# VH-VL binders against Non-structural maintenance of chromosomes element 1 (nse1): the designs that were tried, part 21

Target 1, 232 residues: Non-structural maintenance of chromosomes element 1 (nse1), of Schizosaccharomyces pombe (q53ek2)
Amino acid sequence: MEKERQDGLSDKHKFILQYIMCRTAGVDNEQVRELVQEQYGETATVEDVINELNNSLHNFDFKIKRVQDQLDGRLTLHFQNLSGDPVSQMATPYPPVQIELMRKIIEWIMKCDDYQYSLTTLQIQKLSRKEMGLAPSVIESHLHTFERDGWLRQREGIWTFTNHALAELDAYLHNEYESNLYECNACREIVIAGYVCDCGYCLHVYCCKHLAHVNCINCNTPWANATVIGRW
Key: E = the ipSAE of ESMFold2; O = the ipSAE of OpenDDE; V2 = 0.75 times the mean of E and O plus 0.25 times the DockQ between their complexes.

## First folded at step 6 (VH-VL; framework fv_ciduvectamig_arm2)

Design t03 (from s02 with heavy chain S33Y; at its last look DockQ between E and O 0.42; V2 from the best seeds 0.00; counts 0 for: pae E 4.8 > 2)
Fold by OpenDDE, look of step 6:
Structure t03 (fold): chain C 232 residues (1-232), chain A 126 residues (1-126), chain B 110 residues (1-110)
Amino acid sequence: as target 1 above (232 residues)
Amino acid sequence: QVQLQQSGPRLVRPSQTLSLTCAISGDSVSDDYVAWSWIRQSPSRGLEWLGRTYYRSKWYDDYAVSVKSRITVNPDTSRNQFTLQLNSVTPEDTALYYCARDQGIAAAFLYYFDYWGQGTLVTVSS
Amino acid sequence: QSALTQPASVSGSPGQSITISCTGTSSDVGGYNFVSWYQQHPDKAPKVLLYEVSNRPSGVSSRFSGSKSGNTASLTISGLQAEDQADYHCSSYTTSSTYVFGGGTKLTVL
């Protein structure tokens, strides 16, 4: 590996960091792996490079966070700002009204009934109209912006957090909505797509699949009888 | 390259507290990809996992049931190290103690110990 | 939790294949596919051979393979060599977010 400059990072490390930073919605771990191997050879690992980067970034209240997709287990890397309110520090400059709307949407998602951790377009429109006096067209525009910028995703009019949002909002969600969130018993990450058994044992969809069990490993109740977390 | 360097007393009296430190190089104690564990080894019990500490938006600790009432694993972010405290020791606590990095949490496909300290033989004797 | 059950010792001749078993419960070996195997030479720390039942880290010989059925995991060493003489330990992640180790197996190459 190239000699670290006085700032503690080699040019190659800076390049990799820049690559990750430029992809605000996150970058696939495999793409970063290819880049690392291109720069340092086939024996180099993403983990080693990321650890070294994080050692430097820590001093500036930044971090590269790895997120595992809750459905298919895909790994992505995300550049995270650890200073201040993550909602206020969104990478894209939003007007105050958009920031407030995002804050509300986060709240509505986290407090939605039956742990769906998702909202329909109609629900968002109704709530936004009621609480903020926003017109449907304005709400749609803002939702489009949030989707474009990688904070929210929608499928058939159902909205929820992206992996990028989960990465950025992780600390915030733990702090503000501790009583409203589930953690995976396997990996300790927040669950917005998964199962919770009657015994309280909780797994991501991917974690459940990966463990390859038909029944809850804690109480032996079939997963088919478990409560589904999220709409997916 | 990750390196773990252990330090602490090698002789502890019965009923006292066993204290060990593991200094981390090449990684951070607050790394959200890994966890930091203590493991001991004795001829009678083999390898025994004791506990771990790790950071995931907040600090977590997991302990083995066998020592849960007596054990504390603490991180020190300022020194990039973590410690083991085992209270009320008996001769049964005589063992070779290892600190290790755990790849387990936040990666469902990586639950193993990849880096180990050099080991510290701790003898409990009056 | 109780330690995983391993044979105390196994032996084989050079070139042979040997298998070491590791038996647990539905809360550990049978609960997760997070079984790992370690090789330990005298006066050395354990070294990981396999993780997640059958995956080899970089630098580990293909002579080492793993499988699991029910509550029993197995380590197979093919083409046994003199350097394989060591202690072997299995480990499993548990449903209680803890780790458990086996009692260890001493492998002697004859």
Scores: ipSAE 0.260, ipTM 0.739, lowest interface PAE 2.3, mean pLDDT 89
Fold by ESMFold2, look of step 6:
Structure t03 (fold): chain C 232 residues (1-232), chain A 126 residues (1-126), chain B 110 residues (1-110)
Amino acid sequence: as target 1 above (232 residues)
Amino acid sequence: QVQLQQSGPRLVRPSQTLSLTCAISGDSVSDDYVAWSWIRQSPSRGLEWLGRTYYRSKWYDDYAVSVKSRITVNPDTSRNQFTLQLNSVTPEDTALYYCARDQGIAAAFLYYFDYWGQGTLVTVSS
Amino acid sequence: QSALTQPASVSGSPGQSITISCTGTSSDVGGYNFVSWYQQHPDKAPKVLLYEVSNRPSGVSSRFSGSKSGNTASLTISGLQAEDQADYHCSSYTTSSTYVFGGGTKLTVL
């Protein structure tokens, strides 16, 4: 056999795994909760089933990752391959110039000034012209493809990572952009939409609202005075 | 169905280290949606949260101020368990010790304890 | 000493409604909506009844309800039954990222 058999999973676990794998851009946690309750009963929990799946998937360097939306807290589940270069895996169907553009966009977002962690279409066009010699119409085409395939999202021409991209890039961002990262002190995930206090304590927008306090718990400075991370 | 099974000695002499183990079934100690806590109960203090360990891309620990200098909570992924070590115990540490799963409504939010171990009464005396 | 204040005991007759209070500060009960309640029968571990003030986990009777006003949270048990005789504990998450518990309330069903 080319790889190890998946052993130790029930038919119900395999059904849940297949459901998640078939939805490559991510699956709403509540949809999976409904399936888990259908298969295992009303008291069964998504986290228990996902953890059992992940215990089995560990042997194959795969994982199901939960991603919390940084603004509204909605959870999605994403099937990941933990081996190799995640950018190359994300961009496998793309020609080499698009792969290089994706690597550059990641760099530009992570190193963007003023804690924005986002770029306008114009900024991307200017940077790609300067560093890669690409015409604006080519960039618009590539950005449309990245949006279609679920790697980037935009509002009124302001581009940033999707939750799917954050899940796939987690290890890459930690390895390559450690000095440019903010991590939430409540949930320990990367922040591209949130707040950072002068003392360095950092929270996602959702985590800050969910904690329902006016001041930073580390230094008591009001969150109203904190630096905003991201454009949201 | 998640179950927590505790083990460890029930009598510890003053100045020694109290060590308890909580074995997990139906979940993983590295489940990055929950945390794993130790809580104790005594007549004078009631229930008292001691600390927790949890995994979020790496391992984190949080400890109550009252025991912070003496406590360690360690995960053991190979045995799917976590342990409490409380150093330099005194008779004031005599209590019924519980392990518990700390359940958030979202990733990293930990607000209630949905599964508890059976409890271990530990007496600290000479 | 407990960080949260509960009455030491409460009693009621079968079929009645009773309320147990849990008073803290602006750093715990008043500052967050992260109050939980636990029922504990003799020789048993606590069992969660409510979280986030008023949410019931699956399998908990709708006779248990919760509310909060200012620094005080309340657990209400409607249609009191003999098996409700137990200790009841409140807990809150704090602005220091810890948990605190009340001293507990012994409910006697008459």
Scores: ipSAE 0.262, ipTM 0.681, lowest interface PAE 4.8, mean pLDDT 85
ESMFold2 (binder alone), look of step 6: mean pLDDT 91; pTM 0.939

Design t04 (from s02 with heavy chain I105Y; at its last look DockQ between E and O 0.44; V2 from the best seeds 0.00; counts 0 for: pae E 4.5 > 2)
Fold by OpenDDE, look of step 6:
Structure t04 (fold): chain C 232 residues (1-232), chain A 126 residues (1-126), chain B 110 residues (1-110)
Amino acid sequence: as target 1 above (232 residues)
Amino acid sequence: QVQLQQSGPRLVRPSQTLSLTCAISGDSVSDDSVAWSWIRQSPSRGLEWLGRTYYRSKWYDDYAVSVKSRITVNPDTSRNQFTLQLNSVTPEDTALYYCARDQGYAAAFLYYFDYWGQGTLVTVSS
Amino acid sequence: QSALTQPASVSGSPGQSITISCTGTSSDVGGYNFVSWYQQHPDKAPKVLLYEVSNRPSGVSSRFSGSKSGNTASLTISGLQAEDQADYHCSSYTTSSTYVFGGGTKLTVL
């Protein structure tokens, strides 16, 4: 690898960092791998580069975090600000009303019934109108903004957190909604798409598929009898 | 580049506590994408995983059944290191001890050891 | 937990292909696809060759490949070279959130 400058990062490292930072919704691990190999050769690893970057970023309360998709296992890298409340950090790009709406949406997602960890457009509109007095058109506009910026995703009108949001909100969710969240027994990450067995054993969809797709490894009960977490 | 540097005594008396330290460079002990493990090697038992510590919004520890009652793996965030304590040692605990990074992204995959310390031969003898 | 079963030793001539087996139980090799292989030269720490049965980390030669069937994982080394002479260890993650290693295999290149 190229020698580090006095600031602790080479130009190539800075380039890779910029590449990751410019993709606010996260970047595919494979894309970064290709970039790393292009810059440093085939023997270079994403792990090494990311570790070196994180060593420098740590001093500024930043981090590159790796996230695995809970459904398909896709790996993505995310630039994360570790300073302060992640929701409050949204104040820079968003007006106060949008920040408040995002806080509410997070709350509604985390406290929704039946382990769904998701909301329909209609639910959001109804709740937002009731609690914030927002018009449907305004809500729609804000939702599009949140989707565009990689905080929320929607499928057929059902909204939930993106991997980027989960990465950014991890500490916040643990602190504010500890009693409302599930952790994967295998990887210890928050579960918004997965299964929970009657015995309490919980796995992401992807983790379940690849670790024990037939029966719960804790009590040997078929997963077919487990409770589904999330709508996916 | 991740480097693990081991330190600690190489001679321990029976019934005493074996203590080793693994200093981390190029990564953080609180990295939520990896775990930090202790592994030992002996001619009679081969490689044996002992335990690990890792951070996932909170600290977790996993230990091998064979040493669970005697082992403690602790992180030290202030010094970016983690330690091994093995109580009530016997000559059977004589081995080459390794610290290692347990590679794992933010999911239950990639369970392998990608970086290792230099190893510390610990002899249990009176 | 008991160690995974490996042959004590294997040998081959340069250019040949050899296979090392690693046999476990339904709680480890047969339970998960988290089998890894390590190469260890004398007085060196183990080096990972494969993870998740058949995946190669960066820098590992394509001569190393892996497979699994039932409770048995296999490491295949093709185009055997003198530098391949080393000890090889298999490992598996277990359903108890622990690791288990094999007894190790000494590979001699003739």
Scores: ipSAE 0.299, ipTM 0.744, lowest interface PAE 2.0, mean pLDDT 90
Fold by ESMFold2, look of step 6:
Structure t04 (fold): chain C 232 residues (1-232), chain A 126 residues (1-126), chain B 110 residues (1-110)
Amino acid sequence: as target 1 above (232 residues)
Amino acid sequence: QVQLQQSGPRLVRPSQTLSLTCAISGDSVSDDSVAWSWIRQSPSRGLEWLGRTYYRSKWYDDYAVSVKSRITVNPDTSRNQFTLQLNSVTPEDTALYYCARDQGYAAAFLYYFDYWGQGTLVTVSS
Amino acid sequence: QSALTQPASVSGSPGQSITISCTGTSSDVGGYNFVSWYQQHPDKAPKVLLYEVSNRPSGVSSRFSGSKSGNTASLTISGLQAEDQADYHCSSYTTSSTYVFGGGTKLTVL
């Protein structure tokens, strides 16, 4: 017979936690759902298991967060460290220079003009030379490492945060970049891919599409006229 | 299994504050995949949603326009419960009050009430 | 007056199918797919039958089905049974980030 929560967490709960922890860049919610159903039966839910894990993790400043992709709505689960300096925590395996570069990239993304929340490789290289004195070849190596480790993503040379980075940086971005930050009015999560109406109402790309909004709820003007946030 | 258990006074005088409590078992009030709503029912108005509280990196509240100036919904994480406070009540606030779990997490886009409390009939009269 | 319009009552005989309508506006039923239906027996809390227009939670009979056309959603109960005698409420999420309910429909099984 298997143990239950008598000793805090069951062996099955610990297995699920370890599965998520070992995949630091995030885990597909559907993969975890299938694993939960295999371990607990078809009536078990990911939501209940994650809630029980989070109750145990709270006192250690850890959390499992479910993150919705801002473009396609795919759900992933991410193990977060809520303590200390999030940038140092997420970049612990790196030398101090790479940690400093990550802080600068965060700043450059959050403060870039025209709601882009993304930078080209060339923009990063120019800013790194100007502000840190780093050579372009050094930057390409560091960007490759950040991409490999799941902190940044790129498409056609345009770099931005992964969903994993957004989850880890959530508190940091709210604290340090409140004036540069947009939140989705539907789900209250940070927007780096979405729309903002002239009236200030803001939605992720996926939230706008899924809610079947043609016009802004607040001012009833078409979303076709809204400012695009991000490059996607 | 999620259960919602309501408590609070059943008779309130006009101009006083109506206060009700909903205790949660089988889930957490800080569960960031759901919200926690108050809904009331009367013969003249049917079911009427009043407001909700929910956690998404911080606490949020949404209130119906008709009661927004008088209502507060508060979570209590230490007791795993949430409360309704409705100020300056009148006899028109006489109703059967329910708490409910609200699936209004935008990522899920479900927007329905899957668990309801047992109901508390509150009478507002002298 | 309710924000969503339902018939006050409907009736049917055992074995028949009946349909309950729920009419709103483009700001709720017509603008979204967030219509839900609740069954309420006397002196009991409502119980969800359908969400997202037509989805059934686990444990709800397949005799309950839903659809939507324009600003009107419909609940259909097939193979009517005596235990289906209850009040039925529709609900929708709105473009103002609130919920609205219909006035309710009393179903009598003859």
Scores: ipSAE 0.252, ipTM 0.662, lowest interface PAE 4.5, mean pLDDT 86
ESMFold2 (binder alone), look of step 6: mean pLDDT 91; pTM 0.939

Design t05 (from s02 with heavy chain Q103K, light chain N55K; at its last look DockQ between E and O 0.62; V2 from the best seeds 0.00; counts 0 for: pae E 5.7 > 2)
Fold by OpenDDE, look of step 6:
Structure t05 (fold): chain C 232 residues (1-232), chain A 126 residues (1-126), chain B 110 residues (1-110)
Amino acid sequence: as target 1 above (232 residues)
Amino acid sequence: QVQLQQSGPRLVRPSQTLSLTCAISGDSVSDDSVAWSWIRQSPSRGLEWLGRTYYRSKWYDDYAVSVKSRITVNPDTSRNQFTLQLNSVTPEDTALYYCARDKGIAAAFLYYFDYWGQGTLVTVSS
Amino acid sequence: QSALTQPASVSGSPGQSITISCTGTSSDVGGYNFVSWYQQHPDKAPKVLLYEVSKRPSGVSSRFSGSKSGNTASLTISGLQAEDQADYHCSSYTTSSTYVFGGGTKLTVL
């Protein structure tokens, strides 16, 4: 790899960093891999470059985090600001009302019944009307903004966290909703799409598929009998 | 590039505490994509994983059953290092000790040790 | 947990293919696909050859391959070379969030 400048990062590293930073919703690991190989050759790894970047970024309370999709295992890289409350950090792009709405949506998702960790558009509208007095059209506009900016995703009117949101909100969710979250026994990440066995063993959908797709590895109970986490 | 540099005494008396330090460069002890492990090697027992520490919104520790009652693995974020403490040592604890980075938690199922320290031979003798 | 079972030693001639087995239980090798293999030369730290049963890190020769069936993982070295003479260790992540190693295998290239 190229020799580091006095600031601890080479021009190539800065280029890669900029590439990641410009993609606010995250970037595919494979795209970054291609970029790294283009810059440093085929022997260079994403892991090495990211480690070096993070070593420098740490001093500024930034980090590049790699996230694995809970369903299909796709890897993405995310630039994170570690300073302060991640929800409060939204103050720059969002009005106070939108920040408050996002905070409430997070709460509603995390406290959702039946391990769903998701909300319908109608549920959000009803709750928002009740608690914030917001009109449906306004809520729709805000939801569109949250979706556009990579915080929420919707499928057929069902809303949940994106991988970017999970990455950014990880510490916040652990601190505020510890009693309402599940962790994967395989990777220790929060589970919003997965299974929990009666014995308490919990896996992401992807982790389950690739590690133990038939039975719980803890008690040997079929996963078919497990409780489904999330709507997917 | 990640480097692990070990330090600590090489001679420990029976019943005392074995203490080793592993200094990290090129990575952070609080990196949420890796874990930090201690492993020892002896002719009689081969490689033996002892324990690890890692950060996932909070600190976690996992220990081998064989040493769980005597072992402590602690991170030091201020110095970007992690330590091993093994209490009440016996001659059976004589081994070559390694610190290692466990590449595994969070992103890909990379549950393997990709970087190792240089090793520290610790002898337990009166 | 008890160590994984490996043969104490294996040998082969240059150009041959050899296989080293690693046998565990349903709580380790059979539980997860988190089996890794390490090569260790004298007076050196172990070096990872394979992870997740069969995946190769960057820089590892394609001569090294891995598989798993039931509670037994296998490392295959094809086109054996003199430089392959070393100790080989298997490891597995366990359902108890710990690691277990094999007893190690000494490979001699004849």
Scores: ipSAE 0.340, ipTM 0.765, lowest interface PAE 2.4, mean pLDDT 90
Fold by ESMFold2, look of step 6:
Structure t05 (fold): chain C 232 residues (1-232), chain A 126 residues (1-126), chain B 110 residues (1-110)
Amino acid sequence: as target 1 above (232 residues)
Amino acid sequence: QVQLQQSGPRLVRPSQTLSLTCAISGDSVSDDSVAWSWIRQSPSRGLEWLGRTYYRSKWYDDYAVSVKSRITVNPDTSRNQFTLQLNSVTPEDTALYYCARDKGIAAAFLYYFDYWGQGTLVTVSS
Amino acid sequence: QSALTQPASVSGSPGQSITISCTGTSSDVGGYNFVSWYQQHPDKAPKVLLYEVSKRPSGVSSRFSGSKSGNTASLTISGLQAEDQADYHCSSYTTSSTYVFGGGTKLTVL
């Protein structure tokens, strides 16, 4: 085999990178850990391999981000493009009307009343008819495409962002929807499933459970009485 | 492989500012999965965490209550390093100072220090 | 943030098991499972042995184990070896988003 270049990646690193890149919905951290151990030995860690990959990817404005699920804490790895407009790049293969629908759905989720950060299929259909003139059958088709491609997920007809979408849209959401954001006070990530106190202190569902606080440390209100963010 | 290399003066006069630098190799100071901490060690007090800086779409810092009024931890992305500034030092600030990579602000919730600098013994005396 | 309490010293013979305690409060050891342990040989930087109370990083011997009950965490070293002679420090994350350390324990292998 070819000798590793000083500034390049080994064939094993490239294999791990390609494994992650080919899985748009993200890759379970445990699957990558097993693969890393198969390629590098039982003492190798995902963190070290990802750090080495990210050092090489930095020159191309790419990154692998580790994302924790807001409900159960499951870790996934996501390949990100850090350059340009995330929505346009994320939706590059889509027709212009579908890209605009994606921008609208993002807006509707972020500006949703009642802390829901999610929309029913019916809500999306009504809003898209009113604001874009789109028929319900067109919306159903577009939602199927967004779900297939890993941008939106649904449960019983309630739609919201996937972990992949949150990772890709992070900078966009901070820049365009800063006044509509909740950030977790424990990990500083955007909250679409969690709790917020009247005082504004906010935690993901998992972060709240993992920190084992009964009451908000800022205002002493029981978390059981806090406002729920999201539908989960 | 991550490595932390410290530099800075070993003697500082009382009331002056203690300034130390930690150069990072094998990682970025703006790595948004970690934080960068300063910790000191003295015979009478043991290990004492002082503060940290970290990047999560913007820069954050956290400081120990005991030094909060005097401490600043600054990142330097152009040199891939971070610095400690401790103002108005007294002989009680004499210690062995370490920089360390702090795993504790990412979604993984690991909350430990996995890589440490070699240490810099700083003496505060007239 | 409150300092954590460790015994100043502990000793054991080769092959024995020893336990080092680390006592805090409900705002650190008792409130969280974010206790870590560090081994420090003379003139060396600390090296992490355990995190999250009982988890071992890759490359750390299975002879090191950890547990917690209430406000007290414990490090247990089984099959004591001469090279285990070192200082041992506990640390915890706190509800104030800071860290606290114990005073350290000097382990002497007889």
Scores: ipSAE 0.193, ipTM 0.677, lowest interface PAE 5.7, mean pLDDT 86
ESMFold2 (binder alone), look of step 6: mean pLDDT 92; pTM 0.941

